# Ledger of designs, part 2: VH-VL binders against Laminin subunit gamma-1 (lamc1)

Target 1, 169 residues: Laminin subunit gamma-1 (lamc1), of Danio rerio (Zebrafish) (Brachydanio rerio) (q1lvf0r505to673)
Amino acid sequence: RDDEGWKGKQRDDSSVPVQWSPSSGEISLISEDYFPIYFVAPDKFLHNQLLSYGQNLTLNFRIQRHDARLSAEDVVLEGSGLRVAVPLIAQGNSYPGEETQTFVFRLHDTTDYPWRPTIKHADFQKLLYNLTSIMIRGTYSAQSAGYLDNVSLVTARRGPGTPARWVEK

## First folded at step 4 (VH-VL)

Design u1 (from t09 with heavy chain S58D, light chain S92Y; framework fv_teclistamab)
Fold by ESMFold2-Fast, scan of step 4:
Structure u1 (fold): chain C 169 residues (1-169), chain A 120 residues (1-120), chain B 108 residues (1-108)
Amino acid sequence: as target 1 above (169 residues)
Amino acid sequence: QLQLQESGPGLVKPSETLSLTCTVSGGSISSYDYYWGWIRQPPGKGLEWIGSIYYSGDTYYNPSLKSRVTISVDTSKNQFSLKLSSVTAADTAVYYCARHPDYEWYFDLWGQGTLVTVSS
Amino acid sequence: SYVLTQPPSVSVAPGQTARITCGGNDIGSKSVHWYQQPPGQAPVVVVYYDSDRPSGIPERFSGSNSGNTATLTISRVEAGDEAVYYCQVWDYSSDHLVFGGGTKLTVL
């Protein structure tokens, strides 16, 4: 199984199994209901990510059914006791579908890239400096599945200890 | 059985602050599964969303009303409240409190509504 | 700001099918919810997420959503279905919960 340490969880922090598909190179989550189930990023995407400020979080994602039910909290960042989130379609991204699409989220606090709730510039940088969680909502309808691949957290510099991308393909 | 009930003055003078409270009974407002919101309806007109709050204090406000609206939550009293400042006759409406699931923007439970008239 | 357009009224005879439309730019890319408001009462959700029904809502109520038009369909209409019906979406670009203007359903 090569899920590179990605985990699944519900809002009550209960664990959800992440499935690995060797044929497609994807990890997946399966939903019984409409409540959010999230892919949780492994440690290599976390901690001091200040160099990611102003850069992109990118991911390849698809769903089993075309009838996605979006949320304000489809992509969630937590750090330094702060939490911000965006819907999957934020920043000009398309609605998810059955075909794989690339989703791009800029890690910046300007109004053109609205992470919610709105926090001060210094607080956004503080969040990234001590990033403790990246969660990507995996399921968008009842009795459905979501498939995630090729997650990358881009940095302005490619220095030692700074994760750049999910390389398991 | 979870129920919502609005309360507050039925008459407010122009330029004053409209203040309403919603009491949650039969369940807890301290739920990470739900947001709690306010919707209004002027007599003979349609529905207008005012805003929503999470038990943690996180809020969303109607952009057209944001400068005048404050929604707050009191988890110890199982209540949430609306304050709308600088009211005019255009703010005369039936005010509803309601609940929507977190991560979902539809209202699955409503109070019965309370009429607030703005008049001098 | 995003606008939802509904016809002000629709009339139908008992036992017939009523169709209430909700127009919006690219509304098919959004999730549409429908509320029934009987005279003098609070609204109640009858269809959510385009086509799902809450427990207790009869199968006569159904929804669809594609392109620029969402539709609430009420088959085998009964006198008790008389109400104003509102469509509603969440507009992610403005963080705004938008209601349509409402459609008064009259059962003859």
Scores: ipSAE 0.000, ipTM 0.535, lowest interface PAE 12.6, mean pLDDT 86

Design u2 (from t09 with heavy chain S58Y, light chain S93Y; framework fv_teclistamab)
Fold by ESMFold2-Fast, scan of step 4:
Structure u2 (fold): chain C 169 residues (1-169), chain A 120 residues (1-120), chain B 108 residues (1-108)
Amino acid sequence: as target 1 above (169 residues)
Amino acid sequence: QLQLQESGPGLVKPSETLSLTCTVSGGSISSYDYYWGWIRQPPGKGLEWIGSIYYSGYTYYNPSLKSRVTISVDTSKNQFSLKLSSVTAADTAVYYCARHPDYEWYFDLWGQGTLVTVSS
Amino acid sequence: SYVLTQPPSVSVAPGQTARITCGGNDIGSKSVHWYQQPPGQAPVVVVYYDSDRPSGIPERFSGSNSGNTATLTISRVEAGDEAVYYCQVWDSYSDHLVFGGGTKLTVL
């Protein structure tokens, strides 16, 4: 296993090195300061993801230090000229820690699962129909690291005469 | 309580660069939760957004002004600034600094505004 | 560029209901925010996310947004409500924060 095409970026889109750990199967980002840096999803998670509407983006994540500072834009989706984001702890997720946790984000426009800026049903579907970016903030402290693994974007699959099915990508 | 205050020259000559500073007091500009922005209002006219900046230096600019505008942040002074180049009489306005939550695009705190007149 | 259209002025008698509209193409798919600007003062947000109110804003202020029109409704209007009201959206397509032209509310 390698970094599977994941990249690192700052908010200004400058590149940040992604490291891969063979022993744990995780990718990591290392920060020098408090400015946000992000894991950027590879092409296999992007493009027409309309069948992911109402489904979950899940990820396993841990941090090196207890002194995490969260942001409103820890998980960011872009598509069709639209951009939405949530804090890492949104939608009932726990505060990150040194032990790996699973974080779950529902791709839906209701007030129970708010992506911000407020996005309406039609625009959320428009965003997912042409998904161009998924970014996950990788570090939450100065002089620290964050570790990411097992990212999945769940899709519902239907065929004539068959019930809906879940497929992980 | 958190406050914003604009400062800078009230008179700028045509073709020169308009330069303003916003001082943040009662809180930190190095906040993960907020963008800091500039809005202007020509006398007797409506509001026009100029741009917004995150404390890391990441910016959004009004597409109509992007070629002339630069917003910067100085976290050590708890300030952010606006430079608008090649000014004309059409740039005469009250200039406000303001903030908005980093994933929400509405302004929840405004400075009092400062009038900048472009005239020789 | 995305455009928001507001009537230049609205007049109402004290105690009555004022309705200020904000027209935009498919505006119901966007979040609309409303600002009150009293004469000579900085704007203050009175409604955000179509219908939410900041703390300190009276319940007389409410908002709605569907189709091509958003509406700010001010019930039981008072003389102190006289101001110019602006609607505002974020247009993610152009990365542009757009204000309407403003509506002057006169209480007569």
Scores: ipSAE 0.000, ipTM 0.506, lowest interface PAE 13.5, mean pLDDT 85

Design u3 (from t09 with heavy chain Y103W W105G; framework fv_teclistamab)
Fold by ESMFold2-Fast, scan of step 4:
Structure u3 (fold): chain C 169 residues (1-169), chain A 120 residues (1-120), chain B 108 residues (1-108)
Amino acid sequence: as target 1 above (169 residues)
Amino acid sequence: QLQLQESGPGLVKPSETLSLTCTVSGGSISSYDYYWGWIRQPPGKGLEWIGSIYYSGSTYYNPSLKSRVTISVDTSKNQFSLKLSSVTAADTAVYYCARHPDWEGYFDLWGQGTLVTVSS
Amino acid sequence: SYVLTQPPSVSVAPGQTARITCGGNDIGSKSVHWYQQPPGQAPVVVVYYDSDRPSGIPERFSGSNSGNTATLTISRVEAGDEAVYYCQVWDSSSDHLVFGGGTKLTVL
C-alpha cells in the first residue's frame, strides 16, 4: 500500500482519503457529488522547479464514469503567492474516459499554452521557482472515482536528483 | 466587447417547437474555459435554468425539461441553439443565453433576453 | 428536486443594511452565487462562490454561506440597489442548476 505521499483535498482544504490499488498500481479518489476533490502532489514535486519551465507535466488518468464535468481549475499550480490553473482538456488533451489516457500540460505562459489567470512571464517563472502546490482534480462525476498514475514533472537539465516522478512499484 | 445575442421567433403556436439561437461575438465559443447556457423567466416569475452545453457538444439539462429540450453548438458559426418541443402557454417567457466558467454554474455574461410568447 | 428558499421581499431605508437569505439543505457545502436583476434588465452577478465579488461590484455587496443558510448583505443601501435578487447553486445529486425564487429589495 503505497500512495507515495499523495493526498486528497476538497476546495475548502478539508482532507479526502486517497486509496492505493495494488492490482493496477494507481491511486484513486472517490466522490459522492460533483464537488471538486483533488490529488495533492507530495513534496518531491515541489520547491525549485524553474528547470521545468517550458517543459511538461504529464499524468496518466482515467475515470469510472464517462460523463465528465470539466472546470477551469482541473489542474492547479501554486507558488510564490501565485496561482494558475487549466481545465483537464487544455492544450489539446482529450476528454477523460474509462480507459487510461496520458494528459500533457506545458508549463509556459504564451497564448498557445494559457494558464489562467494570465500572469507575467517573470511571475510564471517565480511561481515555478518556489512551487508550493500541484493539484489534479480527481473526480468529474457524482458517485464516481478517478484514477491517477505516472505523474511526471519534466526538467530541461540534468540535476542532482532533480526529476520528480511517481512510478508503479 | 464579448457579447451574446438571442434570436428567433417571438411567437410559437402550442404543440410546436420553440427554436432560439445565441450568437457569440467578440470572442470564440470554442473556449475550454466556458459552458454556454439557456435560462428562462416567465413574466413576473423567477429564473429557471434550461440547460448548458460545452463546445465539444456535451450537454446538461434541467431534469424537468430534458424530455423536451435539445441544445446544440455550431462552432463554425460561433452559435449555440435551443429547441424546446411540444410547447404550451407555460413556456411563455423571456429566454436568456448566458455563459458560465464551470460546472458550479455562475453566469458571468448574459444576452439581453428575448420574449417568446406561446399562443394561437 | 433541491429547493432554495428566499423571502419574497425585503424593505430597507437608504443608508441601512439589507440582508437577503437563501435557505437550502446543507447549502454551506455548496457554492452560492447571487444575481441582481433590475426591472426590465438581464441579471448581473454581484457575488459568486459564496463571498467573492466580480470586478466593478462595490464592496458594499458581500456574502456568506454556512449550514443551511447563505446570506447576501448589502451595506449602505442606495435607491439604485432596488432589484430582484436571486441565489443560485449547482445540485450535484440531481444534476441540476437551481435558482432561488427571488427577493424583491425595496428601498423606501
Scores: ipSAE 0.000, ipTM 0.497, lowest interface PAE 11.9, mean pLDDT 85

Design u4 (from t09 with heavy chain S52Y S58D; framework fv_teclistamab)
Fold by ESMFold2-Fast, scan of step 4:
Structure u4 (fold): chain C 169 residues (1-169), chain A 120 residues (1-120), chain B 108 residues (1-108)
Amino acid sequence: as target 1 above (169 residues)
Amino acid sequence: QLQLQESGPGLVKPSETLSLTCTVSGGSISSYDYYWGWIRQPPGKGLEWIGYIYYSGDTYYNPSLKSRVTISVDTSKNQFSLKLSSVTAADTAVYYCARHPDYEWYFDLWGQGTLVTVSS
Amino acid sequence: SYVLTQPPSVSVAPGQTARITCGGNDIGSKSVHWYQQPPGQAPVVVVYYDSDRPSGIPERFSGSNSGNTATLTISRVEAGDEAVYYCQVWDSSSDHLVFGGGTKLTVL
């Protein structure tokens, strides 16, 4: 097994190495400073994700040190020239820690802690229809690491004569 | 109440760097709830956003100014600063520092503004 | 880059309703914020997220946003409302916080 195409990058788009751990099945990013570095989702999570509208992006995440410094842009979606982001603790998620937690983000323009900048129904659907990037901030403190596993983008799907079902991607 | 106050030279020569500081009083700049930014207004013209910064050092800049702008924060002094390089007469403006709430894209608190004139 | 268009001036008599428009391509899909800048003063936000009012702003101020036009409406205009008004959006496609050119409201 490997990193399954996940990449790491800084905000200025410079590449950052992603490590893969055979023992835990996690991928990780390591930081020297407080500037954000992100896990960048592989192609299988991108393109036409309109069926993910109103569904959840979920991920399992933990950090090496409990002194996390959150940002407005911890989870970032880009598509159709649009960009939205939320902090890791948005939508009722817990503060990150050394124990693995599941983080859940609803892909909807009407949420208790909305995606920012403000985005309306039509634009959110345009973004998901041509999703070009999903980025998850990997490190939250200097001289530290973050560990990511089990990322899924849930969609409703149905075949001829079958009811709608949830599908992880 | 929290207040913002701009300071710095009111006159800058062409090709030099414009440098301004905003002092935050009545509250802490090390607040996860807010971003801190700069807006300018040339005499008789409209408002132009320059950029903003989070206390972590994360910055967002106007793409038209990005190559010339640096915004920094000094949490020990409760201040944030603007540097605009290679100035010309077109950079003559009243410069405002301002605050915007995290995850909100409007400015809810402004400094009084400071006029910076670029002239030889 | 994304552009917001405002009329340069609007004149109203006291007690009348002023309407200040902000034009932009598909602006109805964005959230519009409005600032009042009295002569010689810093701007203050008077309407945010299309139609919400900050605490302390009179109910006479309201907003709307649909299609290609957002509108700031000031009912029962008072002399103290004389100011330049700016609309503002965040344009995610260019990572740009965009202001309109401003509209000077003159109370006759």
Scores: ipSAE 0.000, ipTM 0.465, lowest interface PAE 16.3, mean pLDDT 83

Design v02 (from s06 with heavy chain E104A; framework fv_tislelizumab)
Fold by ESMFold2-Fast, scan of step 4:
Structure v02 (fold): chain C 169 residues (1-169), chain A 118 residues (1-118), chain B 107 residues (1-107)
Amino acid sequence: as target 1 above (169 residues)
Amino acid sequence: QVQLQESGPGLVKPSETLSLTCTVSGFSLTSYYVHWIRQPPGKGLEWIGVIYYSGSTNYNPSLKSRVTISKDTSKNQVSLKLSSVTAADTAVYYCARLDFWSGAFDYWGQGTTVTVSS
Amino acid sequence: DIVMTQSPDSLAVSLGERATINCKSSQSVSNDVAWYQQKPGQPPKLLINYASDRESGVPDRFSGSGYGTDFTLTISSLQAEDVAVYYCQQYYSTPLTFGQGTKLEIK
């Protein structure tokens, strides 16, 4: 019954209804066009997320039909006037399908993790320090739906070293 | 061997409906989107619209009230109808295949010239 | 609508020299930009996809760059067969829009 504050929008900021699916426990977006419609994360995922640098954003996602048109901006982060994005299949993730899969995105600026455009370490950290938006593309084909649940933004626990050392392993 | 070929009358009278056909080979209209694009003499390219594999359509807002795009997958054909034509609709009309992963057009027909004149 | 503006409208470059064509969008289009070459009497031919990815069969003297609002097509060493009109196109959102074109000719 509860979309937990998730919103839907197009790239021009026009609002799109997010639907709650009681049968599957998922939120969904439905479109008639192949152009992107995004799930927009609620406030609990935003603001100071510096401790998530080098950690994972994970989500469970499926599409209504297996036909998909991916883009460079399937997962988008905005903060401190900066914007970075990746295609859904980035970082070794599989092509989406009708069965639910877990997608994993590391929040790091190294060339092994292709957030685009490339920005400096300091700028990536500045973006996460004042995170204003996380958007996840919901639909990937005409007259289709996407289904999202179990979104998690991991934070670093107390320990020595930096997130960069973890990624370099 | 991907190929697209436009066909239709070269001359259309003002106020009439322009009807063009694009015949494709080397790919399926259930797997790829075919768009219509036009180019007036000495001018640039203008996107007209598309029909998706599902049969839904998207048209340039400037032309939306006059445009109909349809397809017949059994004949490998996509059709464009533009109603109430004027001299401003004189152009070379192209059909083009949308690249699967992007909004770029990877294959184009040769184009068909349409002149709107009495 | 997203407006794509090319500069210059026409460009004359000597054979073997570098040619640079610019394209600006009225709003950010990420890297969702394509470049086309059109020779007289022919349809446009896709050269560059995703702002910088050269299409198969396109000579390596052609390169694209840019992100956001500013994009560039570069021909590192002009050859006679490169005389054409070049168009940029955004596919970030509908309606799909093209630049007005840049005519490239030999000096």
Scores: ipSAE 0.041, ipTM 0.614, lowest interface PAE 7.2, mean pLDDT 86

Design v03 (from s06 with heavy chain E104P; framework fv_tislelizumab)
Fold by ESMFold2-Fast, scan of step 4:
Structure v03 (fold): chain C 169 residues (1-169), chain A 118 residues (1-118), chain B 107 residues (1-107)
Amino acid sequence: as target 1 above (169 residues)
Amino acid sequence: QVQLQESGPGLVKPSETLSLTCTVSGFSLTSYYVHWIRQPPGKGLEWIGVIYYSGSTNYNPSLKSRVTISKDTSKNQVSLKLSSVTAADTAVYYCARLDFWSGPFDYWGQGTTVTVSS
Amino acid sequence: DIVMTQSPDSLAVSLGERATINCKSSQSVSNDVAWYQQKPGQPPKLLINYASDRESGVPDRFSGSGYGTDFTLTISSLQAEDVAVYYCQQYYSTPLTFGQGTKLEIK
């Protein structure tokens, strides 16, 4: 089993098991009710991520059932005592389905990008400078599963030869 | 069409087990959650617990040691049992439905009054 | 547990005037807040879900707003039939919790 340190949790911070699927290389969460259960990113994605300001968080995601109940807090960032969140479909992302799709979230404080509560550029940068949590909602219907793979947090170029930061699964 | 109806004894003695039934019509217990909520005289609403369509349950931690919710899908009934009752358990007891898309409680039973006294 | 606190505990408003009821949560509950109306001898009736979405059949004079920790229910022009106790409720996490209620009366 290789979940690469990803954990699961509920909104009350209680732990939820993360499962690994060897055939697909995905991690999964399973829930019985409609309350959000989240994948919690491992330490590799956290701490000083200021170079990701204005860049993308990307993930590959699918759900077991096509019906989905979205929330305002499907993707959550915490850092420096601050917290912001967006629905999964924010920024032109498609509705989740049974086929794997790529979801892209820009890490920016403009009013065109609905991170809530409203946060200004200085505070968004402060949050990213000491990032303590990235949570991705894993289940969207009762008695169902969600599957996550290929999460990446892109960093700004330092020069022509500098690659982005990538962590798989 | 959609209805929930509570029934049970109006009077229960201290230390006994309170047993209530919620009978539903117009929807399937395999497709909806049913919650129990109570309201002591002159006070607000207190959530007791829920039974999911799978039959799994979740209870208010303050009542968890004394409460059991179960269902009989073939009879369209949900049952609430509350053990070791005291005068503090005197309340109107409601069952209510939770729909996936409608938020918490779209339909409520009319409530059944339970008095705990000797 | 998330504590929901309403203000005021009671409110008297003249017919045709605006009534405003506030609800505060002890921690962020996003927009997972519902509002209920309860008349004597009746069960609560759902008015608003997701902080601002009016339930079908509920008059346009009822509106909800808010996000995070601060929520408001507004009745734009009070009618006699609106005399009731109003409750806010969070469904962000279990256990589900309600405010203590606000009793709305005609002045």
Scores: ipSAE 0.124, ipTM 0.704, lowest interface PAE 5.7, mean pLDDT 86

Design v04 (from s06 with heavy chain L98E; framework fv_tislelizumab)
Fold by ESMFold2-Fast, scan of step 4:
Structure v04 (fold): chain C 169 residues (1-169), chain A 118 residues (1-118), chain B 107 residues (1-107)
Amino acid sequence: as target 1 above (169 residues)
Amino acid sequence: QVQLQESGPGLVKPSETLSLTCTVSGFSLTSYYVHWIRQPPGKGLEWIGVIYYSGSTNYNPSLKSRVTISKDTSKNQVSLKLSSVTAADTAVYYCAREDFWSGEFDYWGQGTTVTVSS
Amino acid sequence: DIVMTQSPDSLAVSLGERATINCKSSQSVSNDVAWYQQKPGQPPKLLINYASDRESGVPDRFSGSGYGTDFTLTISSLQAEDVAVYYCQQYYSTPLTFGQGTKLEIK
């Protein structure tokens, strides 16, 4: 389709164009220097995401060059005045390569590779309740590109017996 | 179990090239980044540069024209060469491992003292 | 280059009392700040990473806080073994830079 509202930005908050490839169905960011550039999620991934607590953020990603420098802030969540991040390889994910891989990040305060800075259960839920930003680092080396598709933020479904009241009667 | 150890000449003459070696154990150079940092007598820490798992390098712009970092993965060694040295290059030189999980230096070598003097 | 400035340059604190060291960056570095302890004749030792995450094996009296441009390292109850020089470091952008160091002594 198109870029579906995804934007690109540098750490200094400067805007960077996101490109869409109809042949591969990917969006991409291209870097001409060593500074990281991030994909910024559109509004449909934001706001009240409390039902995503304990669920997964998943994405398909590949890079142009094999010489990637990872950071503590490859995947960043912001909400309710709080911010947490993880490196791309956190939680058992493989090192990125030129072939597309699926990356999976559990939205929970007690993971094997925790979100940083250390965050308490209640604060993680506050962050997700008013999610204002999801950023995914798109470039990992100079004169390089990163390719992203199939980003999904999973939500818990209400189970049998869960009360549902839109109007109190 | 993780260890880094620097070695090299204690004295180097002005205008010559300083050559240091960092020997690592307890981890693979194909899975971690290794940095060089120096500390002049009685002063703070100055980052020199890094060699990535891939063999690519990045250097402090202030030293870039004089510095090269390389590695021999089969020997578990990282090398630093600094050309055209002056008295200002007198320092303790450290090698350190960068932890991918946090981006900081989790293990350091003991340091090797280099004095630039005629 | 991002400049890291520590305050104070030195401080003396009595045993059992609280010690506070500050670090300010010339521009926002998010949470990409580490704190190191260096004793005479030894290499620096990592204490805190990502501004507030205590490294494994580091005593719980050490804590870090801050975001953006202002960071703090706190020792809740000073012990004799804590006498050292403390450095903050940003890893937000290359070149990687350190603060000038804060010398902590017993009063």
Scores: ipSAE 0.007, ipTM 0.544, lowest interface PAE 10.6, mean pLDDT 85

Design v06 (from s06 with light chain D32Y; framework fv_tislelizumab)
Fold by ESMFold2-Fast, scan of step 4:
Structure v06 (fold): chain C 169 residues (1-169), chain A 118 residues (1-118), chain B 107 residues (1-107)
Amino acid sequence: as target 1 above (169 residues)
Amino acid sequence: QVQLQESGPGLVKPSETLSLTCTVSGFSLTSYYVHWIRQPPGKGLEWIGVIYYSGSTNYNPSLKSRVTISKDTSKNQVSLKLSSVTAADTAVYYCARLDFWSGEFDYWGQGTTVTVSS
Amino acid sequence: DIVMTQSPDSLAVSLGERATINCKSSQSVSNYVAWYQQKPGQPPKLLINYASDRESGVPDRFSGSGYGTDFTLTISSLQAEDVAVYYCQQYYSTPLTFGQGTKLEIK
């Protein structure tokens, strides 16, 4: 399937199917209720991502309904036994809507980039050095869907252009 | 104004089925989850189960073989049935609404007391 | 099932003093913990959600903290109306589970 290995899960780690939409070229999660379900990034986004420290995680996202309810853990990073999270609108991002928007999250530990719980520079780098999970909350209202595309984890490096890691359309 | 109100018999005989009703106002059962929680005299809180806006249910495994939660959206009512009751089922029974934002119980009914005795 | 354990079972604190109630989970529940206050003859009332978010209308002397397996409810300056039983609850996974409760009394 053309979901590029993205998986879906609930907060208790039970699996949820990810759908690929041929009409829109997006992957989607569909919820019957308000319990959070997440897109889980495939292996190509994980492991040693230390070069992404101070760089951006970006994603294109839209929702089916405008009555979204956000949480403190809409975007979650786990690694080296550590975990941090932010609401979807953190770092100046817009409220999600029915039209696709780009969301940008800087992987940094300053007060301008408020990952929670508060994490020190060295620990954030440890987390990224052995990144085991990136989760993006997929639905924000009951009987609804969320649509994800163009997820990119940028690295800071020199040389020929470094390709972004993308969800295909 | 959001309100939940439990009702049912105060006394039930051992081995019979306990039937309770939760009547809601100020919100739609098509938009919110309703949970049942109980509290035996002098003890803590025990979650019984939930009915989602879709009509799907989820029950505490310890009670699953004996419990049924249903709803009638046209009457604004949620029902709890607990079969084969014993003295251990004596408790105050609450219905509560789940806050979709936080996942916690934001509104509770006043509770209805159920005593199981012969 | 996730087991929630509170300590102490009962606590006596003088008016104006700090009260601290602890809650431990048998496995990580992230920050999916709520705190409830229950007075005699009344249903529980939500005080804190998402480990640290104070519910609207709850006095600012109430605060919650913690993550993972260890959670704390603090009342910075005890008032007479705070006499109650306090419960923690996890909503990380079903079945939803509550701590056994902590009875708070005036010393």
Scores: ipSAE 0.007, ipTM 0.503, lowest interface PAE 12.3, mean pLDDT 84

